VHH binders against Ni-sirohydrochlorin a,c-diamide reductive cyclase complex, component CfbD (cfbD). Designs and how they scored, part 3

Target 1, 370 residues: Ni-sirohydrochlorin a,c-diamide reductive cyclase complex, component CfbD (cfbD), of Methanosarcina acetivorans (q8tjz8)
Amino acid sequence: MTQKEISIIHPRPSSIVAALYTLRDLNVDVAILHGPPGCSFKHARLLEEDGIHVVTTGLDENGFVFGGHDRLVEVINKSIELFNPKILGVVGTCASMIIGEEMHDAVLEANPDIPVIEVEVHAGYHNNTRGVLFALESALDAGIIDRKEFERQEYLLIKATEVEKRFGAASKEYLAPSRGDLKYKVAKRLIELLKEGKKGLVIMNAKKETGYMFADITLAVSEVAAALGKKENLVNMANIDPELGLPRVRQHAQYIMRDFIAHGVEIHEIIGGMDEYPIAGEKVSELIKEKYSDYDFAVITGVPHAIPMENLQHMELISITNGPRQVLPLKEMGHEHVLVEIDLHPKTLGVSEIVESEFGATLREVAKEA

## First folded at step 4 (VHH; framework vhh_brivekimig_d4)

Design e7 (from B28 with T103F S110D)
Fold by ESMFold2-Fast, scan of step 4:
Structure e7 (fold): chain B 370 residues (1-370), chain A 126 residues (1-126)
Amino acid sequence: as target 1 above (370 residues)
Amino acid sequence: EVQLVESGGGVVQPGGSLRLSCAASGFTFSSYGMSWVRQAPGKGPEWVSSISGSGGSTLYADSVKGRFTISRDNSKNTLYLQMNSLRPEDTALYYCAKGRTYFVKYSGSDYDFDYSSQGTLVTVSS
């Protein structure tokens, strides 16, 4: 036994939250939370910012016991009238006394002309994977995704769990997020590498909406290299396949690629879809071994720990991640420079274009001084 | 001063084809990516397709993929959109754009056009 699993410092989100984010990825327009008010409402508000209307039946004790079915029918009909959704989600929530058959009976009585994804989950389930799988199974049953896509998503959940356990997000020591001086120092080093004529890989392996901010790093590096007459020294890789993933995930990739194209940034290698971040690292390793083994450095953004080290060890590595807890594991893997972007999820929810990153802004500023 | 002049719109039956053109001037055309965006009556702007400055990379919205083809002729400073298998839902004013396009949910779509134009109208009807 040469490697031990790293423990997760924070407990997993509730299955209700996981189901709601999965409904978002399926482009559900309205999600009805069937249960008492206040359950999971914090995350529901963040999802509202991301374009999903979250409505609750708001049942008190009496309504839960005697009026749950009628209230859900009422809320379904009102949601259709007010929002004209293309896809409706209904999620059973914390302390709900309504069973799946009662929710299904309400959906049948309302008889909407649109697909309805019915997800029966409980707040007591803390396993994120369970919430995702239930939502995907319901989407399959509703005809929104096919069996092939369901199996692909299930495979990706297994691989994401393996990456989490093998490469970890937990550290015994807390390192403060990168601020000011470190980003400045690394930006100067990157400009030195470019001026010296070194060849670099710029690899984005990003998860969903965080890709909007990590894409700015690829954009900034390309801009600076072009200004130095060194654009030919860079190879850009990204997991932004515009044809892969659940509808919202494909849309993220399409918008990021649109913006790269608009700015004259070429993505030389598509390494997978944005939901394929757990497996894209294998394709990166294959590409480096076959085509890019003579490259001198790499800038890796998003989920760098999902990319195997076997073909990277001879390169100088600049890694930018979204969590301070990944810093020590990445350094232990051999990443020389590790930076952190913070608050990515709140800053990228509801966004449909590349958003400025702290490192990108720092790099652009330092380049003007050079 | 950047100028973009769209043409090629018209009335066509469902299943028909149209080819749109965008004549560009006032900038080094081959150095910039170009996009097509459309706005249907009563709706916000929708991005349709993009092409890199060299023409080596193209991208399409899911709603038009397999039916529309974006291309460019850098020697003529002209962008094209070949539209096949047209549907009533494709009815819109079509604009060509240089640079970034910004979409904000629930506040409408904001996008920068270097040139203010009326676009070219495509109507798909029987």
Scores: ipSAE 0.012, ipTM 0.502, lowest interface PAE 8.7, mean pLDDT 79

Design f1 (from B6 with G33A L59Y)
Fold by ESMFold2-Fast, scan of step 4:
Parts: sequence; C-alpha cells; structure tokens
Structure f1 (fold): chain B 370 residues (1-370), chain A 126 residues (1-126)
Amino acid sequence: as target 1 above (370 residues)
Amino acid sequence: EVQLVESGGGVVQPGGSLRLSCAASGFTFSSYAMSWVRQAPGKGPEWVSSISGSGGSTYYADSVKGRFTISRDNSKNTLYLQMNSLRPEDTALYYCAKDRGYSYGKPRYYYGMDVSSQGTLVTVSS
C-alpha cells in the first residue's frame, strides 16, 4: 500500500539524474543510458564536461519492443572497445521502467571484465534519494566501495535531506539574490573589521564542486588580510579532507588544497570531507568551544545553515550561500550579512581549480581603494 | 522478503548425477537472473552457473562446462541445476542466488551469500 511520491528533498532534480551524479562521484568512466531516443537528460552535457562519457542505446520503437537486450549488449561491447573504461555504469531511462529486466540480462550476456554499476529504475524509483542509494548499493556489490563507506554515504544522505528540509527546501519565501551594491557594502565592513584588529574565522562548509568557487572567498579574504598586515587575525577552516569520500569528492578536496598551498593560504582546521557538509558543523562547534571562543567575527561560505548557532551568537556573521531560499532562514537565525553566489553548478562542473567568486572579486577591488 | 530454498542434494559416486532445485518467493522471479554458487569444505564460495530472467542465456564456470546444465521454470518460480559426470571436487554445499550482474567477469552473489543460508549438500565419494 504505498503510492508513488515525488521528492524534491535531494539536491538532484530526478532519480535518474541523481544516479548519474553518484556514478560521476564514483569515477565511472562511461555511463550508458538505456531507453528510447526521446528520453534525454539535460545533465548529460554537464557530466560529459566533467569527464564521464555518456552514451545511449538510442532505442526507437522497434528497438524498444524487440531489440532492447541486443542493443544494450552491443553498446556495452562498443563502449569497452572505444573507451577502455575502468568502471562502467548502466542507467535506465524512462523506457527502462517497462524493459528493466533486459538490463540485467544484457550485462549478464556481455560479461565484461570490468565492474558494472547497474541502476535499476524499475526497482522502486519514486524519489531522488532512491537513485543515489541504488547506485551506491550496486557500487558496494561490485566492490568499488566497502560497507563502511556505503553506511557513511547512507548516513550523510539522510543528514543532507534533514538539512535541506529544515532550512532550505522548506522555505516558501526567499529574498532576491545579492546585488553588487550589497556585496560592496559587506566587503567594506569586512575590511573595517580587519583594520580594527578584530579576529575572524573563515569557514568553508561546501558541497563538492561548489567548493571551487567558495574557496575563492577564503583566498580573497586571506589576500586582503595579508595586504593589511592582519593575516595573523584569521583562522581558516574547510571541509576538504583529501582522504575522505567517494573518489571524485576526494579529488575536489585535493585540487582545492593544492591551490590553497600554491597561493600560500594555510587551512588551520580540516572540519571533514566535502560530502560531510551536513555534519561538519558539529566539529566547527567543538573547535570554537575549545580554541576560538574569543573570536569577533566569522565568514561562513557554502552551507552556513548546517553550522549550529550555539557558539556563533557573539560573533558578527558574514554568510555566503548559493541558495536564495536560504537567505531568510539565515537572517532569522541571527546572521547579520547574507550574500548569494549564483549559478555555481554550471560554473564549477568540469573545473579542477579554484574559480573566481563575485564576492571575492568585489573584496579584492574594495581593498585596492583602501 | 526474498526466500530461496534449495533441495535435491545427496550422496553419489563419481560419475553419478543429481538435479538440484531452488524454490523462490518474495520477488518477481522471471524479472531476475539467477545463479548457482557452491562452497566446498574449507574453501570460499565459487560461482557455478547463471541463467537470464527469460532463460534465453546461460553461463558456466570452466570447471563445470559440458557437465552441468542450468534451467528455470518461471511458471513455478523454480531454478534447476542438472549435474552430470560428478567428480569428488564437486563436493560442496550448493546455494541459489538472485544475481544482479557481473563484476570482473564473475556474477555478484553478495545478496545470496553474505549470510549463512540453508543450501543443499552434494557429496561425491568413492
């Protein structure tokens, strides 16, 4: 007695797209979309840009009815021949809901010498989180991740859903994204705090690829503080543990760390992995209680609402998020200054280095006027 | 709840034959590939054979090719393994498993073998 439900809780727009992003995070080299030519996904282009080959079986009505199995076997064999993948993914499209058994039979017949991650759309895909879980279960079954990592990912998916439901997704109202004049005013305020000798925490709690742009804010703040002779007033925290997470998530952390080192920016505290943004706030709270309770302000980027207010209430807060729906909840929590970076996903997908943020650019400009 | 109940094992002399059965319930049997896996005394699990959901494709380990035949009756939710020309090295506890595909050219039987199950014992002895 369960009705089919539409879920908007997961940050990915559909269960199939969520599965594809999970395959990307697992460093799948080729993802095969099995279905009719009319069932295409806009995200396939973004995934190609991020180095995963997306191919389709391209089923027409005849192939859909009579050739689905044979076509998938053909595409599996051709993908192996053309791309020499280390890991193959097979994902059902809209048509796979009625031909789902053919995916199993085709993989069984092709019998490839490499791991295959099968995402079975017909096996209860009625929300986005299910697509993620089935891809992870298949990765566990294929030996690509261990049970400890599977359980960690499942826990994080539950916590991410709670964070989005409580703060972001639950808000029916939002303020318009930050305009340039607001970013300018906040940049001037941050420079005033630094010139007054105030001590600040720069905390990046970022989601995967968005970390490339939010990291630029840490860079810009460090550059400006150094120029003012105030670098000793800052403590940088970031969820960029290079050893933690699915392979692509670890790679993002490693690239961001590489660029911080190249720019002479010290990250004083590692607060978790990039997939741990829903729970990294617990470690931030512990660190503030133990070492940083006397700090005057904090710059919090990425997912500020995931960080508990308990130990931040005496600080002046500058919060920079990628979601306009998060502005009102953050203001209600006591964040004095709330800014929004827009269109992070298309600007950071396929990127392997820190990219300029609007606030970072504004801060660097304002500092030259000082 | 997936339920798999194996039967048909017994004691046979070398060169003998046995037919194993697996009664399946708790899932749409015809929609899933099925496998036979065995575990010999003192050894780890070994994949033996697989059959597609439709029954159209069959696969065998090199050690059993030409001697064993896998089949299924989807109307009865039953998987079979016909074992001919049995050898002492075929002595094992035999399990059926719901197969989700292949990893490194071998069926993944994690879901059928990650916990102890009943199985059916085949002993080939002189």
Scores: ipSAE 0.000, ipTM 0.159, lowest interface PAE 18.2, mean pLDDT 78

Design h1 (from B28b with S57R L59Y)
Fold by ESMFold2-Fast, scan of step 4:
Structure h1 (fold): chain B 370 residues (1-370), chain A 126 residues (1-126)
Amino acid sequence: as target 1 above (370 residues)
Amino acid sequence: EVQLVESGGGVVQPGGSLRLSCAASGFTFSSYAMSWVRQAPGKGPEWVSSISGSGGRTYYADSVKGRFTISRDNSKNTLYLQMNSLRPEDTALYYCAKGRTYLVKYSGSSYDFDYSSQGTLVTVSS
């Protein structure tokens, strides 16, 4: 692998930022950024809002070259005192062999009574894949994840890159997000399909925090179908295996499943974990071929382009994605109706329950008009 | 895939010496800290020593400090542990590990080490 490698489906600006988001997924409570001033990142505020404390050692040029050890020991001890974390992360912000040795020395001297995940980024790698792998390797070294989970995560990163390269990154054209009138027309069409007694699949193939908003579409469709006396015409599928993935990824699936149960919504097929969105399409295709080949339409939310078209060609497709750049590739694949949800990231940070979607709200309103 | 192969164990009398080796492959050896961990019969794993990627920093458990010396040869992807003044309580299976396994004491019972399951046996017999 080189510094010019392409980004995965959900890219982050740098390997350092990608490492921090991986530490978040590992339920790290405090992440310490170790490095000189000016090697900070703009995502600290977003990570704080998502429940991880971010602190920095703020090394000057002399500290970087001739020391930094004492500052890191002090910051480790203060972080433990102030936040009482269960897991601590230490990340080099402008890493070199010098700063990596300082991190190792400081952790050993501080000798904290909790696990510490030390992430040494190497040679200024730019892509987020390296940052994710460095954090996962460090978590493996610290005993936070086992070898089997590390290999699974590595496999998923490879598959995510393949999906993005073949389907998600095909078009560089940017289309404006779907307007309200398009969402209204698609909502009306979905209600017509239900009233006509057509059988539908509602498939959520979503990643992490975006799942909270896409889950609302499954809720809205189930509510409207129930109101029309057509709930038996729907099969709900979702990648929300509550026992699979890094700790925070599992927690997201558990919260979404809790809310589906609370609303009386049955998920008929679990198609994988929330980190398995790049490969869940294989399970969806198998299920359609074996059990659901006679279904008339499908509502696909999250990452629709990760689901192969082979067994979907005869269905009328309503696809809702989180990125306007995915609209043209999905249309080129054969998706008839393509919608975009907006403001997903700001509305889902720090969230632990299903959040109302724009399409879900539109569908509920249109249903009142019969 | 990370592969670690330990060798150099054996039977010695108290006060004797042994040198352990660990041949590493499947990763950029010089970029990672390496550790030695041991497990005595009927006991849990104990961290013994760690060395930085460059070899510039070394760390030892109090029980072995002054008697054991960790070193590495990055040109050969090999880690070493020179053990002097051996005692009966040093009897254990010795494992080579990638990274900072000094945190083993904080890990749950489900922690899996990224090294050879067989290890190399050191027996100090009076």
Scores: ipSAE 0.000, ipTM 0.177, lowest interface PAE 15.2, mean pLDDT 78

Design h2 (from B28b with S57K L59W)
Fold by ESMFold2-Fast, scan of step 4:
Structure h2 (fold): chain B 370 residues (1-370), chain A 126 residues (1-126)
Amino acid sequence: as target 1 above (370 residues)
Amino acid sequence: EVQLVESGGGVVQPGGSLRLSCAASGFTFSSYAMSWVRQAPGKGPEWVSSISGSGGKTWYADSVKGRFTISRDNSKNTLYLQMNSLRPEDTALYYCAKGRTYLVKYSGSSYDFDYSSQGTLVTVSS
């Protein structure tokens, strides 16, 4: 996969796409785009695969042609009839006073028996933060979230932007993904650490759906340690608080926790919600300083760069991230072993259970040889 | 149970005329807008025309405006489409549909109407 291909499939390249993903996280069943189309159809397919229906009132020359207000009323009524949704989203694809008033008037006329989240977004914005904020404000106005949760989400967006900006998420530098031979070498090293009786931290700091794949690494490490009689040498940490976050984000944490329990894997420390990945590092640092400062190594998955190097400096670090662009910055920060998992979206969208990772599979293979 | 039965299709020469009918049953006909949708060979569904429940408002696709006329008789639960000045590109299966819209997925495909019939074939050839 090239950097261009990665950029195209990235789920939040524009304010409209960001708003749609936020509506998904709010458990919106149907999102109606009102006005001319303003984003990639590829992102709409990814959302549809994840279970949200995305329909449009803005049609090309082959579709319906009549007034926007009347069209939106019809699409609202038809969406309710066809999909029986619990929550509707209506997203304006062109921000103007006219389209905003038209959307509101159409929702009032349709008068559905379910909540409607009305979002106006600027089609020209490249910063996804505004799209998320517009959707969250609209959800607050609709009574779907409370003010405390809105303020928490706003804070997390600011922190996420700071992390991505500082780490160079927009960088054009591309490195080849880690090869299977590197994963094999790192798997052997991890088994050596376990056999030597070294104590390790397994820290998952993951974003939403990617958590399903990164959770497999925690699972694999626990399996291998148990087989070696070294389960007691591991402490598992994860940002899977089942009570924190927007409804869909909580569901991801709940499903991952369910699967850990089913496999006999204990999560010793909950370091936050899945949306708290930008700030979970502070909790990790506190826990290490207070309870785990004598640990010898750490396996860090998901967003390792969001975890401060403070209190990690004496540990041997094995870091697994979801993008090849993170490899050089992580090495520069002091991460010794950096691995990349690929094909995240095809493997994790629409999923409600832990899915196999390349490193997890490699670790299980190498352990059979031990 | 909603039932829609189309009739009136056939083979006609370019410039000719046909009148399609749709007999509706199983719902309060006058309370619903009705539509005609067509599907040409190798193409997706295309909305043609809609009429309000009362018959007071009509809508047409640009490709048929001025040539086609939609009408209804609520006393007979029947929808009509008068097609004049037919062209080869009007060749399609024509469907009667309850309601005045089909949903378009943002990904580029469309959701079908909840109820439509088997359609009636219109072939415009010389």
Scores: ipSAE 0.082, ipTM 0.479, lowest interface PAE 5.0, mean pLDDT 81

Design h3 (from B28b with S54R S57Y)
Fold by ESMFold2-Fast, scan of step 4:
Structure h3 (fold): chain B 370 residues (1-370), chain A 126 residues (1-126)
Amino acid sequence: as target 1 above (370 residues)
Amino acid sequence: EVQLVESGGGVVQPGGSLRLSCAASGFTFSSYAMSWVRQAPGKGPEWVSSISGRGGYTLYADSVKGRFTISRDNSKNTLYLQMNSLRPEDTALYYCAKGRTYLVKYSGSSYDFDYSSQGTLVTVSS
C-alpha cells in the first residue's frame, strides 16, 4: 500500500470511523478494533444497528507493554466461533511502536478460512479520506473489489470533494429546517402544476444513508399524480443502479428498486449508482438536453446542488435536501423552492425499505384536500 | 473448488538448491495465508513455512530457518519455496497448503491444512 498525495474531504469525522463505514459498505460482518477500549464508541453502536458487529481487543496498560499479538489472535478466533462471518475486518486504532505489534502477523497466525481486510489507520480528526482509501486498497488486495472498482471509488471521492467545496459544506450561514407551512405551500404548488397538465421530472440523486427517505418523495409524487390521472406527465430518474458500487451500496439500491416495483412506480432513467451522486448530475443534464428539454418542472431530491444548472434554468425547481446549509446556495443558483428533510440517521439505519419522509407525508395529506 | 499444483521437486546433492512452485486456483489467492508442509517417509506431516496473504510476513520452522525462503506472486496466483543448503533430512514430499493453518502446534495435534494436492518429491542423496 502506497500513500496518496490527494487531499479529499469525506463526510466521516475520523480516518478510523471512515474505515469502519467503508468496511460496512464492503459487507464486512465483523470489524475488530485493535487498540484501547472506547475508540469510536458512538459510531460502533450505529454500525451494530446497520448489521456489522464491532468488537475490540481492549488493549490495557499490560497489552501495550507486552504486545497485543496474542490478544488479537484470541479475538479473531473467538469472533469466527461466535459470529461465523463471511468477511472479517481488522482495524488498527492506536498503533504502539513500543510493543512492536504487527496486525499482519496476528492474522497470519489465526489464519481464518475467510477473507480478512486489514486496515492500519492513524487516529485523527482530519484526513478521513486516508481511512477510506486504505480500506479500499486492503479490499482490492483481498480480492473483494477489482482494480476498476477501486479506481472508480477513488474518482468518486475526488468528485465528492469538488461538490462539497463548490456548493455547501463550507457555508457559514445556517437556516432552520423547513417548517410545516413551507412544506404545505410547496406541496400545494406541486399539485397545481400536476393539475395544469405540466410535465415534470422527479430526480432522486441521493447518498446511500438517506436514500430510503428520499425515495419516499418519488413514491409520494407518483401516488399523488396517479390519483390525479397525471402519472403519464412524470419521468422518474434515480441513482439506484443495482449492479454498481460496493456490496452495501448495491443492496440499498436493490431494496429501493424492490419497493418502487411493489408500489407500481416506474423509474424511467437510472442515472448511476448510489455512490455516484457527485457525478450523476452530468448524466441528468445530458438526458434533459437529449430527451426532456420540453419539461416544465423538476422535483430534485438528495443532493440537488450536484446537478448542473445547465438545462434546468427554464424549469420550475422544487429541491429537497437534508443539509440546511445548502438552502441559500441552492436559492442563489436559481432553485425556486428549497425544502430540508431533517436527516435522522437512526431512523434509516438497520432499515431495508422505503421510509416515510416529512414532505411525502405532507404531499399525501394535501392531496386529500384537493 | 480449491486446486493446488506443486512442481519443482527432484534429486539434488547435499548442499544443493531447489525452487518449488505451487499454482493455485479456485479461490482469492491474495486473501489467504499460504503454507508449505512436508512429509518424510515414515513420519507425520511437518509444517515448513507460512506467508501472509499480502506477502509482508513470513514464518519458518526452526529446522529450515536461514536455509529456506518462502515467497508469493499474487499476480500469478503462485507460491514459491526457495530451498538452499539442502540436507538429507530435507528429503520428503512437499505440499502446498491454502489457509487455515495451526501455526502453534499443540501437544499431540496434527496440522489442519487445506491441501488436496499430490505433492512434489524432493530427494537429497549421498
Scores: ipSAE 0.000, ipTM 0.121, lowest interface PAE 18.0, mean pLDDT 78

Design h4 (from B28b with S52Y Y102W)
Fold by ESMFold2-Fast, scan of step 4:
Structure h4 (fold): chain B 370 residues (1-370), chain A 126 residues (1-126)
Amino acid sequence: as target 1 above (370 residues)
Amino acid sequence: EVQLVESGGGVVQPGGSLRLSCAASGFTFSSYAMSWVRQAPGKGPEWVSSIYGSGGSTLYADSVKGRFTISRDNSKNTLYLQMNSLRPEDTALYYCAKGRTWLVKYSGSSYDFDYSSQGTLVTVSS
């Protein structure tokens, strides 16, 4: 019996943390935290695992005291020497804002031969959207993104907030994650649908790095259908447009597509970029109306609640999400089978290939028994 | 050490145009982003526009988008603001600033920027 209440890591609790993750998505190689040690170090480990180095200008209490300006110049120069980065990020913390230091002066004195994205935020800004916008405006100022991409990212932030408010806080009920027995029962049901010759949609609507694990469900379903001689009964949809999004987001889509191709899995419909998960549902609805209205079931992974129910009501739905709090809202919407994959962010940070999911592994195992 | 001298202000009718200039000295001009900030009578300072040191990227406040154009001539150490389709609401003392002051839009904080206390006065009257 799992405890009913399970703690979930919140990766972006402040504007500073949100700025750091945005710098990661921009393929910043080194992010310098300008201030004392400790303001955001809990998340530095996760960022390091995802290929971005996080360093600090924090003073060694046993050493000589530098002014903040001189220390930042020193850390910029050392970071360039140690890591040979292509893009630097500099993020002001609570202490640098109190000092009133202009980080730009230090960057110019260091005179790096590479672009620097400078983000001045205060720890007191608890609005994650502001942290993202500060980093994106700084990237625009540095010439890393254009105005069109900045405005697209603003729009997606608004839409993501709307999706979270509509569904994320709707239920006070907190359910334990899906147990192996439930995954076994649902895997058996999916195999039964395939054996009966039912036609299915396999829809991945995933957030960035979580796509690496949800993509394994598409792989597993395709593998099992092929083994049953039913691969032609499946249509695969995914939000993995390789040309849309910030550089790291595009790279995730490219790696996932590479692995699908390597495994002989066809993605019949591209429903958007990986950052477009809040709006990809409209494209899914359009495709079902035009081409797939006669399909019998759907497997929906990632963010199923972002996909409108209007054209799904006649289908048997198998939904796999990354949050246990989504289970009751999804069931209330009419999703028959709701499963949870947990700890996707920690398991998918730093990866560049599809990683095994619990449901995918269960499906492959159950298929051996069939 | 840093010196910024604004000029080009004056009186203009609604719908008219003015071009502001800022002569900079005491620092490597081409290495710094530059901004225009204005202060209307009885109001706090409002960020107007910023331009990167290379001139490759520009940002504008929503109130001036499509009407104002920021530019620079690094060979002359001079910053410009071309103001078209001027409105009575554009009446203000205009300051040039060293650095990126556009963050004032989001933070509500006054950023440290080095600008002339005199500024250049723009009056839009009919």
Scores: ipSAE 0.000, ipTM 0.141, lowest interface PAE 17.4, mean pLDDT 78

Design h5 (from B28b with A33Y L103F)
Fold by ESMFold2-Fast, scan of step 4:
Order: structure tokens, then C-alpha cells, then sequence
Structure h5 (fold): chain B 370 residues (1-370), chain A 126 residues (1-126)
């Protein structure tokens, strides 16, 4: 009997953590946490691995009495001297809020000749969206993004929340562990479809750094189809518009596109930016209805549940997602084959090139047997 | 040249309502946080409320939460403060300010607030 495990829902990021990830996406080089020693979080190390320096003012009891203004000025000046950043972030923590210290006064006194994004949040807000919005508004105020991009990001946050609430929200589920034999069986089925001369869509609708892993599935399918003389039976779609999104998000799309080109993989349809995964499904549906309604199967990676079933019901679907909680909702939507890629951060954080996926590796191995 | 012109003040009884307006010019209004700051007779300046450039984020002083609503119309370059359930302690000169959320300890900094008008007087009395 297949063993089932209880899924433990990880706590969602706090407003401070969400603000820091948003600063990363804005290509902030140094983020200063203004607060007491020990007002730290486990994500600081992960952000440093992704190329953003995280430093703290380390306010002690004397800093609380005097507001910490002089310490923040010192840390700003030292950060500029040591790291030569292009963009600086300053994030107020719980201590800055309670003592009534104004970070803006310290930034004015330091008078850096670079943009500064000032974010006033604290860990007591259990609203991830608030942290993102505060950081984006601060970036708009600093001239790092324009109002059109701010409004686009705000719209995408609303749409992402709708997608998460409907299908990917933090739900407790009893799930069977992923087994290698399932990936083998699905890989064998995909090779059968290709050998039979069936026409397929390979659709990547991925989030940020997960795109590096899911792009490998597009690579593997293209490699195997080419080996079988069936490359012309495939249409590749991906949300990797290199000109849309916050600077780091655009950079992810650019690196993935670079690697596709280097491997001779054609992306026939660009379905949006990497931050547009909640809305890219509308473009996919339009393209299928207009150009690809006679296709027999689809391989959908990343966020398959964001793509409407309206024009997919006649196709055999192979769906690969990054979380086990999406399996049951996808099957209820009508996805025949649902696979999970796991261990996202160790494989994709800090990378700038496509990384091998478990399904891609399995497909390549099964193809040697064919 | 930044110009801020406040209006809408007056005399009102406790429990009454007033709506303040601030007409802004000389800068890209939609790109900046806007704030309301007040100064009661014989007291220092007190930050009341702030709103982000898009209007997506609003912050309020604890003394006014649930009673005051900050809003903006970027097409008209105008900031608003809807004041309900007014109390005698709300009596103050109200200033429109270009800039971010500020705390009471630092709300009087002239480097943080761009006061280009005389403010609008709100008097709450029985």
C-alpha cells in the first residue's frame, strides 16, 4: 500500500522577509536591517547566497535610548565604503517602530549618491503582501521603478493571491511520497507519444528561480524529440519575456533564454514575464484556440493550475509542479499525469544557468532504452 | 517649486465630521508618499496619516485609527483626509506634507515635510 504522510504547512514569510525578497528582485546590493541584536531571521543567509548583502545596525540598550540614528548613519557610510552598492535598502525592524526612530533622517544625514529604498515594516504583520507592497512603493519613491511597473506588480500580487487561494493555498493534505517509478512510467508514455508522431505543446509557466529547474524539462523533451527525429512535432511556450519584470526577474528570463539558444532549443511562444505566471494562462488559452487546437498532448511545468482547462480537455496532460499540495487540485482539474519536483532552494538559489530536474534526468535515461 | 494648498477646515461640534483637501503642484504627485501632520495649540507637530503614491498603502497614528481616512486622487493631484467622530483633542492646524510615514519624535523635522502653505485650522468645540 502506498504510504501517505501529513503535509506540514511552513509558516508564510513575514512582512520583513517579503520586503527583503522584493529588494533582492529589485537588485538591491546591500540591505540594512535597522534594529536590535538578534532581530534576525533565517532567510538572511539565503539572501546572501543570492547576491544581496544583509547587514544590521545591531542596536543595543543605549541605541534604544538614543534612537539609533548615529548607528544607522555609520552603517550606511560603512556599507557604501565596503560594498560599493548601486542600490541600498534600509528595512526598519520591530525596534525601529517601537522607539519612533525615523530612518529617513539618517538617510538624509548620510546623503548617499545612490538610490536608497526605505521600508518601514515589522515582523508583527502576518501579511506577506504588505511587505512586498511597502518595498515596491519605496522603490517607486526612489525612482527605481516607474508607476506603470508598480501598478503591474500590484495587479500580479492580487492575481497570485487568487491562484494560491483557489489551488495552491497553504492546505494540510495527506500525500503519497513521490516515487521514481511514476516518473519512469510518465517518461515512457511521453516517448510513446513522440514515437507515434503525436504533436505536443511544452509549456513552462514558472516562478522566478524555479524557472531554472523547470527549463530543464523543456531541454530534456527537446533533446529526446530531436534524437527520435520528432523535434518538428513540438511547440515550446515559456513565460520568459526578457524585458518584463523587476531587474532580477528579467535577469532570470535572460539567463534561461540564453541557455535555450545555446542548446538549440526554440521557444516558439513567449507567454509573458516570469512574474506573470498568475495571468500567463490567458495567453496560453488564446494561442491554443488560435493556432494549436489540433495538438494531441501537453507537458506543463511550473504553475500548471494557473492555466485554464478550457482548451486543454482534448489533450493528454503531463504536469510537473514544485509542490506536493498541487497534486490533488491538478488531478481534480483533469490533469492525467502529475509529477512533483522537490528541493528547490539547494538547486536554484544563486544560480544563473539551467539546472537538471529529476523528470528531465529520468526522461533522458528512459530515452537510452528506446 | 513645490506648492501645497490645504482647505476644508472649520469649526465643528464633537462627534462631527470634516473633509480636508490638499491641492499639490510642482512635482510628480503620484510618485510620492503624502502625509497629514497636525499641530495643536501649545504642542509640537504630530504625524496623523500617510498614503503611498499609488494609494495601495495607508498608515495612521493610533490616536486617529478607525476615525480618519486618508485618500488621494492622482488625476487631480489632490490629497484628502476624511475626519469622523471628531474630539476636542483633534483641534489643530492640519498640514499637508510631501513625504513618508514619520513618528512623533521626528515629525517636526523641516527636512522631512514640505510645508508650502499655512495649513488649515480645525476647531472641535462644544
Amino acid sequence: as target 1 above (370 residues)
Amino acid sequence: EVQLVESGGGVVQPGGSLRLSCAASGFTFSSYYMSWVRQAPGKGPEWVSSISGSGGSTLYADSVKGRFTISRDNSKNTLYLQMNSLRPEDTALYYCAKGRTYFVKYSGSSYDFDYSSQGTLVTVSS
Scores: ipSAE 0.000, ipTM 0.132, lowest interface PAE 19.6, mean pLDDT 78

